# VHH binders against q9y6x5, part 75

Target 1, 379 residues: q9y6x5
Amino acid sequence: LPPKLLLVSFDGFRADYLKNYEFPHLQNFIKEGVLVEHVKNVFITKTFPNHYSIVTGLYEESHGIVANSMYDAVTKKHFSDSNDKDPFWWNEAVPIWVTNQLQENRSSAAAMWPGTDVPIHDTISSYFMNYNSSVSFEERLNNITMWLNNSNPPVTFATLYWEEPDASGHKYGPEDKENMSRVLKKIDDLIGDLVQRLKMLGLWENLNVIITSDHGMTQCSQDRLINLDSCIDHSYYTLIDLSPVAAILPKINRTEVYNKLKNCSPHMNVYLKEDIPNRFYYQHNDRIQPIILVADEGWTIVLNESSQKLGDHGYDNSLPSMHPFLAAHGPAFHKGYKHSTINIVDIYPMMCHILGLKPHPNNGTFGHTKCLLVDQWCI

## First folded at step 24 (VHH)

Design un2
Fold by ESMFold2, fold request of step 25:
Structure un2 (fold): chain B 379 residues (1-379), chain A 121 residues (1-121)
Amino acid sequence: as target 1 above (379 residues)
Amino acid sequence: EVQLVESGGGVVQPGRSLRLSCAASGFTFSRYAMHWVRQAPGKGLEWIGNIYHDDETYYNPSLKSLVTISRDDSTNTLYLQMNSLRAEDTAIYYCARHIWGEARTSKFDYWGKGTLVTVSS
């Protein structure tokens, strides 16, 4: 009977939401499993990069999904959420579902995890849904549980993605207690539905389930804008990405562009690529542009317009507001154990261990997750 | 201030071609990627494609051979050329402005009101 794993992401679920809001269903899940209170994610703290880091164990510079908006000057290719399907972008790494389904008598299933509808290394998830935000959580769950229970060869690794609380966090801001309380209650109800469905189908006792997220959310304000057009003529550069980490491709001398930007705002750090802090692990990829601008927490880089966002993410990965959580339940995991922190890249080697897969070279440390697992010596 | 105005819709016979326009104002059009999206009666939104500031285009694979997106930065105008029209192409056609760095949530910050295309004899 091969081990099985379901990986679930609720996008933009900030770690301290667990302490500041009520989650009866998620707390029951945690009580009978494990919790990692803070997961240190990768810089930049954006959706596509961090979801790919979870499933590859790699920093963004190593897996090549360095932002939600990218440009390759050699091929003239652009990447965005609308045009994310070219394997060119994804092929610098091998995600775990590819490794899993290439094993004898195994397959993988996916309900909208970023990249699972792309043929990465000529391999697309064995069962998948094309991304469509209009598909309900219940339908995503129905497909995943159907595939877990009824597939030949059996599905041993499955992913499930949901857009909340990220969408609402952008719309309302994380400090809007009334709206975020309503949103987070809905998410807790979905977790309750997930657990109950797995129990009713007889999957709960033998399926390992990880519930995690890619990043948190910080409060923004119309009083905290950085106006780029006030600092530099827009004809001097091409904008590849805007906020809170702007990616700048100079059209004129790079040093001149840098000098025009370096004093633009005391709330923005301007880096030449070679000067990006080493702790970001964000330098060694051609998709990282020659100049990046990193806004301080809660500041928004704009061209010349007001911002419509009340919450955002993408900031420095040392910020607690950018950190998600991880909870897990299943035969591989201890019961009632709480752990303070891991790195998001540590999730990949742990998942490989659970599934009996040999990990590809990666940046994770298996030792950081040993205390979560029943088959490992802890400390 | 930002405005997007579609035009060129109407009733057209099957097999014919049609070119839609989107007039942009209130922003520096030449620096933005722009999108076309449609909504057929009783259906959800369907992304048609986009064009970046450097004229690079990306298309919905199901529509790729039937449509061409272009732009004229001197007139701040986005175009959609549609060929060999069929009844299933009946829809409201919208142009929309790209947002940098968004994923799995809002993809566009401004939309036009749309222009209706009806493919019928």
Scores: ipSAE 0.851, ipTM 0.934, lowest interface PAE 0.6, mean pLDDT 94
Fold by OpenDDE, last read:
Formats: sequence, structure tokens, C-alpha cells
Structure un2 (fold): chain B 379 residues (1-379), chain A 121 residues (1-121)
Amino acid sequence: as target 1 above (379 residues)
Amino acid sequence: EVQLVESGGGVVQPGRSLRLSCAASGFTFSRYAMHWVRQAPGKGLEWIGNIYHDDETYYNPSLKSLVTISRDDSTNTLYLQMNSLRAEDTAIYYCARHIWGEARTSKFDYWGKGTLVTVSS
């Protein structure tokens, strides 16, 4: 029987939450499996880009989902959470569920993972749920497990997405211990439900399960604001994305716009597209706007009339506050092993290995995950 | 203060058309994308569509043929034209201001109070 893999994402689960809060169910999961304490995600550290990096092994400049809000100047198309189903945005890469279905006589299933309800390269997940935030975790889990057990061809790869603790992180800020404790407890309970369901169905020992996230969360404050309207008139540019990485489309000469923004705040770096630091791997895509603004950790780029969140993400991907974790369990993984760090793009070649798939060219390094796998040498 | 005020709702018969308006104030309307959403009795919020600053529009596929979103930046007004109304279109309709960079969370930072549309024979 082909190996099976369930990839679960709890959006915005910062890595150090594991150290600062109690997760009895998740800890049990980890105890019986493996933990990567920190996953260095891709820049920008946003939801759609990083979820797509997980399943493609590519940096954002390569897979083309470069932000949650995008604009293509040539086609004049816009991308947002409300408008994310145009294959135009996703077709610059091949996600693993497509590979899984095309390379083998297998099926894929998805519960609201970004991009899974879109025909990418004319292939859509065999089973999927349209995104609906009102659908409970239980219903999502029920569908996924049903598909894993009853599908023909068999589902060998499945994804499950959940919006917390990201939404709450934004609302309360990660430093709100009272509210975040409550939120994180609920997440742990959901993990408990997941494990219990798998055990009940007899899947626990045979199903590989990865629990991870796309990014962390940093505390924001009204005392750490960068107001763009104080630096440049709105008539001089179009705002494509705002905080903490603003995407600027100049309406006047780019240099003039740059000059107006370059000294806007000591807590914000302003880059022409060609000057974006190489370490971000965030330059070589037409969907990246001519000017980007990158706020320092905990600083929020705002407009005069904009609202403010207490927590945010999207910052430099080298910041620990932006890093998620990865835990895994199943026949492919060791038991009781902890690893310090991997790159988020490393997950893709690992998953391909587990599933017996030939990976597409990617930016991941399989060697980084060998110590997690029972069939590999750990150096 | 940012304000959004919907109007134009009422009771209409099936098959009829209705145009809703949303009056915006307290912000630079022209640089924001705007959304229409609705909530039917006992149901969750349903996204109808949006319009960007450059008048590009996107719609819920299930509603695309029945709705048209437009805007007038000179009057800070957002419009929702609905045609061939059905009973299932009965809902409170809201206009909402777009938030950049959000995904799978709060997509809007400001809402109107809504306007009720009742479609009944």
C-alpha cells in the first residue's frame, strides 16, 4: 500500500508557543513522533505565500504567490483572500497534491488549504472543500478522514487547514497571555480530536501526519506606527499591500516615490525591487512591486484612516517570532526525536520522499530532514 | 471617523431588480477596494464581490450573473446592482472596506449597518 500523508496547518502558530503554553495533546503527539522546534519560513511571512511554499518547496519569487494581496500590472488582475481562485496566480508552480495525482494513480484531499480549491495546471484536488470559515474543524476532519479511508483511487495525500491561532493572534496580540492561553488550549484540544479520530479509525499507526504552521506572530502597538501618509501623498502611488511589508506601485516616477519614502521611518527599510536583499529570495517575480517597504519587527505600517491589529506577521523571516514549528508522527518518522531548525521549503522534498514522489525542482534541502525519517541516515 | 451607510433595501418580488448604495465617509475612498457581503437569516456571511480602486471587479461565482458592483469616487459611493432576485437572496446586505494583506481572517476593517433586502411573492 502506498504511504499516506496528512498535512495539517494551524495558521499563525508561533514556534515558541510550545515553550510558553501547555499542549498536552500536541506534546503527546510529539512524544510519539518528531519535533522541529523552529521552521524558518519564507519572506514575506504571510499565509498564502508560506502555505504554498510548504507544498511546492519554492521561495515566493519562484512559486508566484508573493503576498496575500497581489497585483499584476500586465493583466491588471488583483489577488486577495476574497479572490484567490484564479489559476493565473497559482500556475507558476506545481503543488504536491497535483504531483501526487499526476505521477501516480492516487487521489489527493484537501480541507481548505490555500490553493486546493483551484485547478492548478488543469488539475484540482480529487477531493476538496471550498473555503468556508464557518465550517468546523470537526467537519473538516470528518471529510478528510472519510476520504483517506474510502476513496478510489486511494487518497494518499491530504491537507487540513485551520485559521487559529492566527486570527486570535491578530486580535489579541501574542502577548495577551489570558486570551491566547484560551485560544491555544482550543488548538490543543483540536489536535486531541485529530489524534483520537485517527486512532478510532485505525489510521494512527499507518498514516503519516505533519502538524505545522505558516508563520508566527509578533506584538504590535499603537506606539509603533509608521504612517505612510505622513511621508507621501496617496496620489503618487497605488498601495498593493500594506503591513508589515508594503507593496508600492508608483503613479509618478519611481525614483521620486522612493525618495519620498526612503526616510519615512528609521524603523522601516525601503527597497527598490532590484535592491531587495538576496537573502529574502524576493526579487525575481513580476508580481513584486517596484518598491517595497519592510517594517521592523513589531512596527505597523498604517494610513491615516487604517485600522490597527494587536498582532501581526509578515516580517523578516529570520525573526524567531515569525517562525512556526513542525511536528510529525507516523511510520516514516522517528519517535521522540527533536530537531532544532529546518527551512519551510525543506518540507516539500521530505513529503515527496515519504510519498514516493519525484519532486519538482525546488529550493528545499532533503538533507535537512533526514534525521526525522526512519529510513534515512542521520548525520 | 470611517463610516459606511448602506441604503436601497426593501421588499421586492421575485424577478425584480434592486440597486443598493453604500455611502462612504471619513477616509480616502478612491484608494480602497470595497466589498459587498450579505447574511441571510440563520446563515453565515456570504461574500458577494468587490471592486478595486481601478474598477476591476470580482464576484462570487454563484452570484456573478446576477450582480454588478460599481463605484463613484466623486461621490464616495459604492453600488450593488442585483437582477432577477430570488427568495434566497433575502438577506441583510453590507458594504465593507478592504484590508490589505489579510488572509483567512478579518478581510474587512469597517462595515456598514446593513440594509435589508426581502424577496417575496
Scores: ipSAE 0.915, ipTM 0.961, lowest interface PAE 0.5, mean pLDDT 96
Fold by ESMFold2, last read:
Structure un2 (fold): chain B 379 residues (1-379), chain A 121 residues (1-121)
Amino acid sequence: as target 1 above (379 residues)
Amino acid sequence: EVQLVESGGGVVQPGRSLRLSCAASGFTFSRYAMHWVRQAPGKGLEWIGNIYHDDETYYNPSLKSLVTISRDDSTNTLYLQMNSLRAEDTAIYYCARHIWGEARTSKFDYWGKGTLVTVSS
């Protein structure tokens, strides 16, 4: 009877949404389990990097998914959401579902978590859905619960990914109380449906469930644009990623490109790769470009065009607006316990402990999550 | 002012080939990755593939043997070559402009109006 774990992500769920909006279903989930009020995520605070950090326990420089848009100069390969399936990008780390299903008498299931439809180290999740944004939350949940109940070998680790509130946060901005209230109510209803479905299928009592997110969201404005084309001729560099952390591959002398950019805006920091702040843990991977530009919170880097985004993420991971939350319920977790903060990389060794897996080398600290767990002494 | 205009659609017999074009204007075409996407009647959007500024291409695995994407930066034109057309290839075909660094949200900031391809005997 091995322990079972379901990991759920609602993309772009900013931690303070819990305090600023009503979540009767999520609050009931928390009341019977644990809450981590703020999870400090990894820089850059983007979707693919942070989802991979959760399941590997590694900083982005260590797992190799350093952005949603990447370029490898040696192989000349490009990475984006449209072409994310080459194992080349993912193979610098071993995600938890791979480790899990390589154990005897165990399998893994996935409903659209980034990377789960890729054969990483020649191993794809035992049960998975190819990514398709038109598939409803209900269908994703139905597949996950069917696999948890009806698989041989049994599914012991499962993931479920949902695109909201990220998509709406970009469209409306986090400060649009009317629209975000409607969006977040729908998400709370989905959490209610999740819990109800697990109870009806007899899974609730013996399944550990983590509900978390990859990042938050900050308000943007047409009054806070940084136009790169005003500062540097586009022929002098190749653009690998744009906003709010731009990745610049110089075509001319690197120092000349840096000098043209360093005074472009007081609302943007320009870093040579070797000068990226150590606290970002974002330097030691060839996929990190020679120059990065980091916009201040709420500023958007553009190419002589307006921006349609009213909310964005990707900024400095010290910003509270970039931080998600974590809630968990199940036999491994205390009831009614609230914890202030953990690092997102700490989630991986905690999950390995719950599942009885030996973690791969990682940047997480198991001690940071001990107070969430019933089998640990909180010291 | 960004515009994408598809052309080359029409009625074709099964087994034939067809080449679609997308004329781009109002932006520096040569710096952007560009995409082809289609929508069959009553179906959702299906990504066909893309081409980057350096001519590197990526394809939907289910379509890879049937399609080729190319670009001509001197004329700001994106192309889709389709071979061995089947009734299932009946769709509106769109070109779309890439957005850097987006994931699991809207992937494209500008779309063409589409060109209809009907594969029928």
Scores: ipSAE 0.852, ipTM 0.935, lowest interface PAE 0.7, mean pLDDT 94

Design un2
Fold by ESMFold2, fold request of step 25:
Structure un2 (fold): chain B 379 residues (1-379), chain A 121 residues (1-121)
Amino acid sequence: as target 1 above (379 residues)
Amino acid sequence: EVQLVESGGGVVQPGRSLRLSCAASGFTFSRYAMHWVRQAPGKGLEWIGNIYHDDETYYNPSLKSLVTISRDDSTNTLYLQMNSLRAEDTAIYYCARHIWGEARTSKFDYWGKGTLVTVSS
């Protein structure tokens, strides 16, 4: 039987939620499998970039999804959540579901993972749902499990995406214990439903399941705003992305725009593209704008307005508040093993190994995940 | 205070055209992408399309041949031109302001109250 893998993301699931809230179902999942306590994600710590990094093993500069909001000056194309379907944006990499379904007697299924409803390299996931936030977790799970059980050629790789706890984390902030406890309990119940459904369908013992996330969440406040309109006339630049990493396309001399911004706030770093710290691996793509502004943790860049958000992400990827976790269960994984940290780009070569796929060139290191796997010598 | 006010709705016959307007105030309209969204009776929200600050437009593929979005930055007004109207185009039509850098969560920070379009004989 070919190996099968289900990759699940709960958006915005901060790693330390596991320690600060109760997750009886997720903790039982972890107890029977493996846990990576912190996953160091890619900069910027936003949804589309990090979901694509998981499935390509590439830094954002290499896979081309460099933000949730992008602009290409040559083609005059814009990218956002509302208009994310142009393959132009996605074609700088080959995600694992494309590689998987190119294999003999294999197909891929997807329930809402970013990019799975796009024909990347003229190839769309064999089974997929067009993105629609009103589709319940239960319906997404029912489609995924139906495809895993009933498809010919068999579905060997499946993805499942859910918008929480990210949506509530933005609304309430991670420090709102009452609201976040209620939200996280609902998510734990969904994980319980997932495991129960897989057991009832006879999938649990032979399906590898990864539960992970793309980023964490930090607390924001109306007392921590950076007003760009106080520092620079809006006519001097085009705004491509705003907070917490603003992307600035100068309309006048780039150095002049930089000089107007560099002293705007002590809580914001301003980088010319060539001066972006090397550790971000965020420089070598034309979609990265000539100037970026990086707010300190918990600070919000605004345009002379208040902020509606009490939580946010996108900050420096060295911040523990930006890190998700990874848990996994299945025949490829040890039982009851904990690992301290991996890089999010390491997930791709591990998944390729589990599925017996030759990985494309990538930034992951297979050695970082060897100790999670039963078939590897961990020294 | 940010305000968006739709107008131009009403009862129209099938096959006719209608232009909706959205008057914007309380922000620098010319720097924002703007969206049209509709909700048919008993249905969920349906995204129609958007227009960026540079007049680049994107449309819901199912509606692309039926609608045109435009803007006039001198009057802070967003427009939706609808042609060859059908009974299924009966809906409340909303304009909404774009949020930069959001994904899979809230897409818009401000909405109008909507304008009703009823397509009937």
Scores: ipSAE 0.862, ipTM 0.939, lowest interface PAE 0.6, mean pLDDT 95
Fold by OpenDDE, last read:
Structure un2 (fold): chain B 379 residues (1-379), chain A 121 residues (1-121)
Amino acid sequence: as target 1 above (379 residues)
Amino acid sequence: EVQLVESGGGVVQPGRSLRLSCAASGFTFSRYAMHWVRQAPGKGLEWIGNIYHDDETYYNPSLKSLVTISRDDSTNTLYLQMNSLRAEDTAIYYCARHIWGEARTSKFDYWGKGTLVTVSS
């Protein structure tokens, strides 16, 4: 039988939650599998970009999903959570579910993973759910497991997405121990449900399962605000994205806009597009705006009429607070092995290996994940 | 204080048209994208469409042929034109302000109280 892989994402699950909270079900999952304690994600550390990096192995500048909010100046198109269905935004890369599905006697399934309800390169997942936040985890899980068990051609790659603990992290802030404990317990219970369902269906021993996330969460405060309206008049630019990485489209001379913003706050770096640090791999795409503002950890970029969150993400991808984890179980993985760190783009070549797929050119390094795999030599 | 106030709802017969308005205040309206959403009795929230600062519009594919969103920045007003109304279009309609950079969480930071539209023979 061809190998099967289920990729699960709990949005905004910060890596150190595993050290600070109890996860009986997840710990059991890890005990019988592997754990990567820290996953360095891609800049910017936002939901759409990082989920697409997981399934493409590409930096954001390469796969073209450079933010949750984007604007293309040539076509005058806008991208956001509400209007993410245009293949125009996704077609700069080929996600793994497309690659998998184009193989003989294989199909892909998806439960609300970003981009999976969009025809990319004229290919949409054989089985998928349109995104709907009102659909329960149970229903998503039921569909995924049904497809994994009963499809023809067989589903060999599936994705499952859940919005927590990200939403709660934004609402409560990651330092709210009482509320976050409750939220994270629910997440652990969902993992328990997942494992139980797989066991009940006889899938547990033969299915490779990866549980990961796209980013972490940092604590925000009303005492750490950067107000752009105090530095520049709104008539001088168009705001494409706001916090913690603002994307600025000047309406006047770019240099003038830059000069008005460069000293706006000691807690914010201002970059012309050509001066964006190379380590971000966030320069070589037309969808990146002429000026970007990057707030320091825990600082929020606001306008006069902005609302505020108690937690946020999107900051420098070198910050530990932005890092998720990766756990995995199945015939491809060792048992009881822990690894310190990988890059989020490394997941793609690993998944391709597990599935026996030829990977598209990518930024991942397969060597970083060899120690997780039973069929590889770990030096 | 940011405020959004919907108006124009009421009882209409099937096949008729209706135009809803949303009056915005307390913020620079012209630089924000705005959304229309609705909630039918016993159903979840449904996204209708949005309009950006440059008047670019996006619609729910299931409703695209039946709705038009527009805005007047000089009066800080958002509009929803609905044509060929059906019983299934009965709902409370809300306008909401777009928030940048959010995904799969709260896409809106402010909502109106809504206006009821009832389509009945």
Scores: ipSAE 0.914, ipTM 0.961, lowest interface PAE 0.5, mean pLDDT 96
Fold by ESMFold2, last read:
Structure un2 (fold): chain B 379 residues (1-379), chain A 121 residues (1-121)
Amino acid sequence: as target 1 above (379 residues)
Amino acid sequence: EVQLVESGGGVVQPGRSLRLSCAASGFTFSRYAMHWVRQAPGKGLEWIGNIYHDDETYYNPSLKSLVTISRDDSTNTLYLQMNSLRAEDTAIYYCARHIWGEARTSKFDYWGKGTLVTVSS
């Protein structure tokens, strides 16, 4: 029978939540499978870019989803969560569900993973839900399991997305033990429900399940604001994205805009596009604007307004607070194995291996994940 | 303080047109994308569309032929033109301010209080 894989994301699940909060169900999942304690994600550490990096194995400059807010000056197209369905934005890469369902006798299913309701290269996930945040986890799970059990061609790759703990992390901040304990207990209960549902439907034994996330969360404060309007007249540029990585499209000479910004705050780095550090792999795409501003951890770029967020993400991907985790269980994976770190782009070639798919060119290294897999020599 | 105030709602006959307005204050309106959202009685929120600072617009595909969004930056006003109104268009209509760089979470940081449109013979 063909191998099957379910990829699950809980948005904004910081890696060290596992050590700082109680997760009886997730810890049981890990005990019977594998854990990667830290996944080094891609810069910028935002939702759409990192979810697309997981399923393409590519850095953001290579897959073209370079932020949650983008602008293309040639076509005058805008991208945001509200208007994210134009294939123009997604077509610079081929995500795994497209490759999977183009195989003989295979299909793909999706419950709200970013991009799965878009016809990428004229191909939309075989079974999918249009994004709607009011749809419960239970309904998403019920659709996924129905499709895994009852589809022709059979569903061999499925994905499931949930908005927490990201939404609550923004609202309360990751260091609010009282509120985050409540939120994270609810998430652990959902993981328990997922495992129990898969067992009751007879899927658990032959389904590979990856539980991961796109990024972490850091604490913010009203004491750590960078007021951009105090440094530069708003008429000199168009703002494409704000915080913590601002994307600046100059309306006047870009060197003049750069000079007005470069000493705005000691807690913000200002980069001309050609000067963005090479370690970010964030330069070689026209969607990356001529100037970016990168706030220090826990600092918020604002437009002469207070911030309502107590937590945020998008910062430098070297920061441990930005790193998610990965756990996995199933016939492809060892049991009771813990691994320290992988790169988020390594997940794609591992998934392709599990599914017997030829990966597209990518930035991942299969060797980084070999020790998780039962069919590989761990050297 | 940021304030959004909708107006132009009321009772209209089916088949008629109606233009809603949203007066904005307390921020630099011209730099923000703005949205229209509606909620029919007993139903969830339905996104209608948006308009960016450069007048580029995006619409809910199910409503695209029925609505037009525009803005006047000189008066800090957002507009929703609705044509060929049906009983199904009865709802509270809200304007909302766009948040840069958010995904799969809160899309708007400020909302108006809404204006009721009732389509009835």
Scores: ipSAE 0.846, ipTM 0.933, lowest interface PAE 0.7, mean pLDDT 94

